VHH binders against TBC1 domain family member whacked (wkd). Designs and how they scored, part 18

Target 1, 363 residues: TBC1 domain family member whacked (wkd), of Drosophila melanogaster (Fruit fly) (q9vgl8)
Amino acid sequence: MATAPRSLDTISLCSTVSSCPDRNGFYGGFQRTDKPKEPLSKAQIIAREKKWLYMIDNWSIYMSKNYKKIRDRCRKGIPKSVRPKAWFYLSGAYLLKKKNPNVYNELLEKPGNPTTIEEIKKDKHRQFPFHEMFLDEQKVGQIELFNVLKAYSIYNPKVGFCQAQAPIAAFLLMHLPAEDAFWVFVSVCDVYLQDYFIPGLEVIQNDAGILEGLLKKTCPPVYRHLQKHKVEPLLYMTDWFLCAMTRTLPWETLLRVWDCFLAEGIRVIFKVALVIIGASLSRHKVRKTCTGLCETLAVLRSPEEHIVEEEFIINNMMRLNLRVEDFQIEHTRQKARRAKQKAQQEAESSGSGNGHRRNMPTL
Below, E stands for the ipSAE of ESMFold2; O stands for the ipSAE of OpenDDE; V2 stands for 0.75 times the mean of E and O plus 0.25 times the DockQ between their complexes.

## First folded at step 8 (VHH; framework vhh_7nfr_2)

Design u3 (at its last look DockQ between E and O 0.01; V2 from the best seeds 0.00; counts 0 for: pae O 15.7 > 2, placed apart)
Fold by OpenDDE, look of step 8:
Structure u3 (fold): chain B 363 residues (1-363), chain A 121 residues (1-121)
Amino acid sequence: as target 1 above (363 residues)
Amino acid sequence: QVQLQESGGGLVQPGGSLRLSCAASGFTFSEYWMSWVRQAPGEGREWVSSISGSGGSTYYADSVKGRFTIARDNVKNTLYLLMDSLKSDDTAVYYCAKDTYSEYFGDFDYWGQGTQVTVSS
């Protein structure tokens, strides 16, 4: 009876559950914040909102001719009032919905796979348990979460359901109506995180190699430390990438990261990961205290609060001198590496078959 | 070096059909989103359609939706645009574009020379 590794119960930091939710709807947990946001002036907010509304009204033109402006505005952060609509457009979900009228409602009426349904039911209550939308099974959030996940599992039967999808869907439901959230979710799962949720995790393995290569380039001392202690990216990056940081980042940071992620794609997740890894292990003193795999992983899995702060992440992400070409180069390198490994395995498997035939003694 | 070469443009009557092709070389074609963009005389570039690397996802501008079909052959490294029910407003230079590392819409890092499509009676 192999004892299933105890899911590291998120240390119940006795985060004092407040009787009142914060500005984002959290009663507790690590994503609750009581820190006042330095407010942009009302005039600045309105000006930004107007710009976004104008861009959305002219979306096809802006995406084709002025994508840089869209990108730059995403990097500055999308105003709260227009963020749902902006995400709906950035993700291409508006086109998906338009192309597939009533499909979501049709999916809701379908029974789905019973096994998948049971898996979703078991997992839905674990998503953002301190948020007002997801406090209990009777809350609209949990109902809609079930519906979105079920609908997706039917929509894309190749993927079905992966637990890592649940926090993404829940996160989207906090911002969007259920149908809109569904289409953004479809875009995220099928396009932004394409093949991440397929059995075998081949894509994430490839991306692990890319991350390692980029780390070697951006922070050689940290790369050497990880190599020395045999800390492979898959040991710490899985939740970051599969959940698109929804379980890792403070709320305000997560929002800004997603603004960028929807505009610029998976490379944003790479950059955020690189910032977290680099900053967590940048200090020589910290590396000296990390004498092995376990200590190093502990540091990476529990980054200091200042490292995951909104301005810290965004500023350092922007300072990463990584071009699109750098990602392409690493992608090509990883493909070549995998091809070579596969060829070696095939050669070894073919060589072991010829040894046994020789010794039949001639009678 | 990345190369994109469009072909198949020409003169067609309203209601007619054309098939554009774009031959791609110098990169792993199947790994990238590909797009068609058009530019009418005196107007800016207009996005027309995009297709994912696998071909599993396709998107269209509202102006061409239901009339145009984007497709790709990853074995032949060729992008296609089937244009049906052509209108005068479809008159433009049509460009094949390679998307950068973007999962949906993003920057285009390479463009073809374009192919002229003229819809006239």
Scores: ipSAE 0.000, ipTM 0.232, lowest interface PAE 15.7, mean pLDDT 86
Fold by ESMFold2, look of step 8:
Structure u3 (fold): chain B 363 residues (1-363), chain A 121 residues (1-121)
Amino acid sequence: as target 1 above (363 residues)
Amino acid sequence: QVQLQESGGGLVQPGGSLRLSCAASGFTFSEYWMSWVRQAPGEGREWVSSISGSGGSTYYADSVKGRFTIARDNVKNTLYLLMDSLKSDDTAVYYCAKDTYSEYFGDFDYWGQGTQVTVSS
């Protein structure tokens, strides 16, 4: 169904702190909610829990012979009680852990790269500062966050540590014991977001082009607006993709998106991004106020509350007229464009009178 | 306190060249992505180029690719924009911008005062 109810932009920085945590552990911040939600009945929850437990007990069979059922059940939302175990299986982390007994603890015993360790120490305090697990250095959550990020930096020294990884690791620690969270984190960083965290951002630049091409298909007026005002996609999508939406979405929406993301991969992040961009800028009244770069980025980073609500995001990402082939077409298109751009750039650089790209000529 | 000060603007003829500089202080310059953003008279701001903290990765808006070169000197804490083959569309105030994050860009938290570039025939 078509839905685009009007509401004022209410998603912004929440600086207030409550005296007790909400149902998700937040004392404040934009991810805290005091808003009641219409729950499923107890009977519905129990039925879903039983279906999930049976599916997990028969995981290899479902993955090989009935993956559509796994996907469809993820799209409905994973019951809270089962979600950590479901994520552990969906990500393939259960196999990684089984194949690598004691590896997490062995990595923790190693000293790590000193420069990387200092970067992790600086960044761990910034993750979910209003959540009960991460309130201060004395909380186990910050200790575990450091350990997971350190272990990963040793596990995959090609990447080391990227600042965008910290919110992902912290998010997983809210749901899983440290070692299990580590293996889900490895899977997310190395498979789901493959090569995203390699310095230079080459992969995400390509994905920014794919997103732009998909936007042209799904919401042409918004695409034209962004083109007109030279709002390059890397400027608004980089945080969304590198952090897998963990800093972008209200908590309940984030959980539902991750239920889908771990089942279906990066295409879910693309679809969520397209919904946010399209819905945020689809109204002509809003586009008139977005006369340039800063105004447009502000709208995209503070979407109206109704746009990032759980059912709006899930239903609209499912309604997008996008097939797997549409992603493949854009991937091929961007690969060809990059090859052409590299050839032209090398030809022009060979004829240039300026110095090297790193060194400036003395003028 | 973060401070960014642009310089090097001026009046040039079409086809000419300029080098813009941005002196940075109040933060560990080499840790952060830095960007150039411009604003033509009566228009909104337009992103021009970005460079990683190490200088190893650079990105350009389509409108300036092949004509502009972003660079940085992490010893002098200075960001540069080398502008070549200038045309009238490049007339704008050019701003230096610091990114919030060290590992990627797109969320500018500090801006300079700007330097005027005018390309006229």
Scores: ipSAE 0.000, ipTM 0.382, lowest interface PAE 12.0, mean pLDDT 83
ESMFold2 (binder alone), look of step 8: mean pLDDT 84; pTM 0.850

Design u4 (from t2 with S52R; at its last look DockQ between E and O 0.38; V2 from the best seeds 0.00; counts 0 for: pae E 11.0 > 2)
Fold by ESMFold2, look of step 8:
Structure u4 (fold): chain B 363 residues (1-363), chain A 120 residues (1-120)
Amino acid sequence: as target 1 above (363 residues)
Amino acid sequence: QVQLQESGGGLVQPGGSLRLSCAASGFTFSEYWMSWVRQAPGEGREWVSSIRGSGGSTYYADSVKGRFTIARDNVKNTLYLLMDSLKSDDTAVYYCAKDSEYFFGDFDYWGQGTQVTVSS
């Protein structure tokens, strides 16, 4: 355990910041990169841009007739110039915005729940602190982040605000104007991550079990290692899933994963997680050094850079040999396990007579 | 300076109950996830339960679900673990751990632990 004093320069500041932002707006942090991006040829970029613009102009036809084309083009990566518009259409936000004129502005005029407003204020200051849009309260990005999160909390009071939503909203604001970002955010929270943010957080706990079952299938030695050392999946996957990887992946990988995520849904997050877990612990040499809970978690939380590189993640995600049916099987298993646990708990409480203790002060 | 001090451990019969407490100081208690982690004799550490700074979200290891309850009092800066239906497998040193503001599982700071022994 660590009780030793800490250096103020380590505790208070990132070890390095730059005087100039990178191509994505970062002055520091792990998502900054000074590496040149390997460009496609100009002809390839133009061809892909034209294909995307044509698909967007004919969106209903492609969704109905040729969804596989949309999916395949997302897997190749969306050109930077069209990505914001592509995300707007992939999420269905364009239709949400058309069907709800003035709703965003009306929500902004409402005061909101005071308790929720205080939680949003606490969390917005911490989002992407080295990014040019979010450096401080005077930046438009922090103002728009507050507005989007407040508007959502009023729009869906069943959820209100979950702290994991702040990095998602901030990420979207880096790509889209505030109202468009709001509707993509609504779609992500209410459709892609359906029920993830409802108080109680039952869905993420069920998905942790699904991930564990899929890991048993895709990488048995790693599954056995995690079982041996009692490394519960919630310890490493909760942040990954609730924040949709926005706090986890290098920037270019994150963009590519989101290109796929908006097309294919939550299964992409599962697949990316399985690649990270499997690749990080697949080598026996690495498992040998992971003699307990904390050592194993450290490896999963700081994966080697080659594992989270763009091409590695995308290619290995596609190679996992997981079908839709595999996810359904695990979902059914987790539902059955919860039903059994509830039935046993009810039977034991009827026969036990032990009762729940309430010796806690003020609880 | 972060300080975490557990108490409330002891010897208990199978089926019995205990309440563990952890007094916290040296940080803004209400802003951080807090966790309980245990270590049985000769075994590695095992996560038990975590609670969000506000108290609004709780998580439990499968081995303790339905038997243990985590709680916090942000006025008294105290973390609790109510353990019911105790089993011999629950025998361990129980540690209070400070987690991050964002999520649990970092286990940044640890207390000295309190011994729980379940035997008869």
Scores: ipSAE 0.429, ipTM 0.800, lowest interface PAE 3.1, mean pLDDT 86
Fold by OpenDDE, look of step 9:
Structure u4 (fold): chain B 363 residues (1-363), chain A 120 residues (1-120)
Amino acid sequence: as target 1 above (363 residues)
Amino acid sequence: QVQLQESGGGLVQPGGSLRLSCAASGFTFSEYWMSWVRQAPGEGREWVSSIRGSGGSTYYADSVKGRFTIARDNVKNTLYLLMDSLKSDDTAVYYCAKDSEYFFGDFDYWGQGTQVTVSS
């Protein structure tokens, strides 16, 4: 009688549901915040907004000649008022929409795969249940979430629908109109997280190796601890990477990370993961208390609040100073490793076939 | 033995400037990240700024960004914090800290701290 793995879903929902939403629309949950944001002066906000608007108006020029400025401004955080438009441009969604006029509406009229439709219906209510847009099925958020996910499943039938996509789509719908959210979602799934949602998870397995290699380089003591206790990256990174941190990070942190993610790509997710892993297990005292796999995973899956704070994540992410070359080297190493493993498996499978021609005696 | 000694703290008016120094000894100074951390009365320790061993990378808390500048002299084994446009909220004991070998680890060593008071 194989004891069914207890569904980790019992995150203690005892977060006090408020009668009033916070500034981000949350009535409860871990992403609700009552902490005042250290306010940039109104003048500073306006100045930043103007800079962004100017960049957007001249987007092609800035992307081609001044990408560094775009990147640096993303790292500083995008003002709330211009964030939707900035994301729309950063992701390339504006070009997708321009090249595909009315395609979204056409997709909405198509019936879709019945099985996929049922899967989407079952999953849509689980997305940000404490957010004002998603409180119930009658809310616009849930309706649009269904539409975006359905449309995508038809748009990219190779992927169809993966449950990990739903929080990303919902997150985008909080910031963007449905059609714009759809095209950003297309970009995220098909470009930023390319092949993540294909059956077999081969890409994420490769990325697990990359993460491990980078961890070995950036934090050897933590790497050794994880190796000692056989804590494989796939045991903790899946929720981080497949959902692009949408279920892991506090709201303000998530927004800042996404500002960088859309500008710089999947490397940002790697860096955030490395910060979380490293900070969670950096203390020798903590590692000593983690005597096995379960204890170590518990620490990684529930990082301390200060580790996932906006300033902590962003500053430490910047401190990693991992170059593009570092990722490329590790990627190449992992590909070579996999190729070798595959070749070994093929050799073993071909060698086992020759033995048992048992000569049946001719009676 | 690792030693960190802060200096340069004092009383300053709002809008004023201070320069903190930290003399380091007992380790290869240029090989380690160094940080400034502050603690206001009744509050926890707050990270302020960090600088890479080579001096090529600097990082700041949002609260001090644009006002404070961290620097180091690896020949003199000295860490600096230039504090401009000081505010009352900057009142704290400022500590020099040696970062662990890994940037997200605990600080290995602390100075005794230097008091900075911003008051009219």
Scores: ipSAE 0.018, ipTM 0.335, lowest interface PAE 6.5, mean pLDDT 88
ESMFold2 (binder alone), look of step 8: mean pLDDT 83; pTM 0.849
OpenDDE, look of step 8: ipSAE 0.006; ipTM 0.266
ESMFold2, look of step 9: ipSAE 0.006; ipTM 0.347
ESMFold2 (binder alone), look of step 9: mean pLDDT 84; pTM 0.852

Design u5 (from t2 with S54R; at its last look DockQ between E and O 0.01; V2 from the best seeds 0.00; counts 0 for: pae O 14.4 > 2, placed apart)
Fold by ESMFold2, look of step 8:
Structure u5 (fold): chain B 363 residues (1-363), chain A 120 residues (1-120)
Amino acid sequence: as target 1 above (363 residues)
Amino acid sequence: QVQLQESGGGLVQPGGSLRLSCAASGFTFSEYWMSWVRQAPGEGREWVSSISGRGGSTYYADSVKGRFTIARDNVKNTLYLLMDSLKSDDTAVYYCAKDSEYFFGDFDYWGQGTQVTVSS
């Protein structure tokens, strides 16, 4: 009697609208992608999911007796379906939450420092502004972001709130329920990035020196170029380290880097930075065009797309055979350098003081 | 002048094998990472495999891992790709590419390519 209509329904018409979110929830911005990602077969994904779930069910045994297996599986990439739970365990947040069962809710009941609260309110709406969780003030993501940042500022008043923490907290809320995200955030801020957010930024300045020393070892021509043009690491690396790459990397690269970061710690951020710096300036013809500070810095702040792609970053950072001992050597060198600078400052101030004139004969 | 010349492509059946070669000149071959890159019809270039200058480190795309083997002969200045268990999805033009001294996947130079076709 009747034939099927030829027209599309209202839902099908939305498939052609440019404002629909991508597979990761982004409506726009540099982390949005419309390209499909299918690097593994569905059978491979399911097999990896089963291995991860078994490992999580036996977490204490793997952490104590077979940590290399955990690290290897992180380096291969954590399947999307298990990644939130894996991050919760990798960070140690599951133990923090278990030990502190009511603490998050108690912190939410406290008033917080009024100045800090205003700083959080100003900053939270700028985090991932094109992501579906954070589009407007009524979204649950914005409410949860405020709550996590407020709770942390009360939990660790020595730090309070640092603007660089907001993208980290927002990133975690994209993956985890609010209380779980809070405890991962506490672990990241207090253990992984220990003392990074203390006013004065002394730890990040020390790590800038470590980064320079590692660059000298891994890519000497690039190190020499940066020295020649007085390009100090703090000019380009500060956001990379303080925000744990959350504002720097394409989405899929960022997820893979965080899989490694939560397993291996800050060394991963160093290695990613070394790859970006080295690859951006490794070719002589690029260095030749970078005749000064501004040109060199522009290259580092806008790395070519292929350099920050998932395969490039992960494969090249694995090539960097930097052991824990290599980082310890550079840490020791930076400690010695600061001690020499302090002694020189004291000698110069003592040499110019009235005590020197006091020893002169009087008439 | 950097020069790279690929050879060894051809038509093979699924499950078959091929060995690609790349003759290199115009640079100190043993000091640089070398890579194989492929381009299937209607697609962009896809990284396949890389090998360090001394040959001690090898890397593979997930799509070819366990099936392809990269090798080099620094006496003959020749790069190789041994392809086993070939699939129809491996059909592409395969390019030899010179990488940088310190990193791989940052291709400065590549050759004209050699066609590999996997079909019955």
Scores: ipSAE 0.012, ipTM 0.525, lowest interface PAE 8.4, mean pLDDT 84
Fold by OpenDDE, look of step 8:
Structure u5 (fold): chain B 363 residues (1-363), chain A 120 residues (1-120)
Amino acid sequence: as target 1 above (363 residues)
Amino acid sequence: QVQLQESGGGLVQPGGSLRLSCAASGFTFSEYWMSWVRQAPGEGREWVSSISGRGGSTYYADSVKGRFTIARDNVKNTLYLLMDSLKSDDTAVYYCAKDSEYFFGDFDYWGQGTQVTVSS
């Protein structure tokens, strides 16, 4: 009588789906929050809004002469009311739209690649299933998500569609009209996350090396732990980077991170990753309990709530003493490393060919 | 003991050329990758170029590509860097470095460096 393996009780995380959405439109899931946000005073909000509106009206001047102010205001968080417009400008999407009038509509009329279309259809329902915009296929969110992803796949046939793009597009659609979301999405995919979605993941591999190098610098004990247990960055960073943290962070944290991300670029994602990794494994007690690869990955993939909290992430990200130059140095180092590896592989492949010809005995 | 000694640095005008040399001893020179790394005042170390043990493969930073040429003489145990079309931004201390066996861009040994100054 072979004892049937006890069905691992799918702990139905009965994510208690509420009958009412939260303030952000979530009925459930990890991004739902019932925590009151300590409200800035109405006066403070209005003042911030006015500042942002003024900056947007004078965007070219601020970007050229006062970028520091833009950056600092992004780090403080963009007011909800102006965030869509701010993201549209920060990403450069406003220029893309201006240069490409009606292109989005033209793309919508194109049939696209049938295989890609089918892939998008299979994946669109998986995106933020607890959000009011994406609850079912008839919701405007899923329709527009399909449209944006299809349009992009036609717009950039080199990339086509990657599943990791879907949560980014969905996230943008929560904040922006479809066409504006499309252009921000184009900017994110083609500029901010350039070549991330190309087959072969070469850029992510490079960035894995960069992350590891930066971790060695910022958190040596954690780096040593990861090395000891052979925990490679690609085992835990792929969702963070490919999805720009959209699947990883609580909603309020995600918003603040994106405010910074659009202003400062991919470095923000690195810094957030470093904070998560460092904080998750900073305690000696935690490292001691992580006796192997699986345990360590479990900790990294499921960070404690306080680690991914908005103020925790932002404050610790700002405390990272990482300059632009540090990233550049590490980037150069990783390029050199890859070049060396490639050369070695080529040398090994060429050397194996010459060994067989010598031993024909001349009779 | 591994020793690396750079030479050939100096003052040169923009557009000029220099040839750096690095004499290596204390290890089997032809078995290791060798690299040039530079450090400008107030800046971090920047990788410049690398060459394979047998000299069959060469790599350059984008900043120097097409202007610099790395070479080696395994008989003389000497690494070279030919620098053409020098720019002010090339001003730095140039270090010869022995690459570690491990591809981590880790250098096992460094020379003392040679100063290159590009100034009008």
Scores: ipSAE 0.000, ipTM 0.239, lowest interface PAE 14.4, mean pLDDT 87
ESMFold2 (binder alone), look of step 8: mean pLDDT 84; pTM 0.851

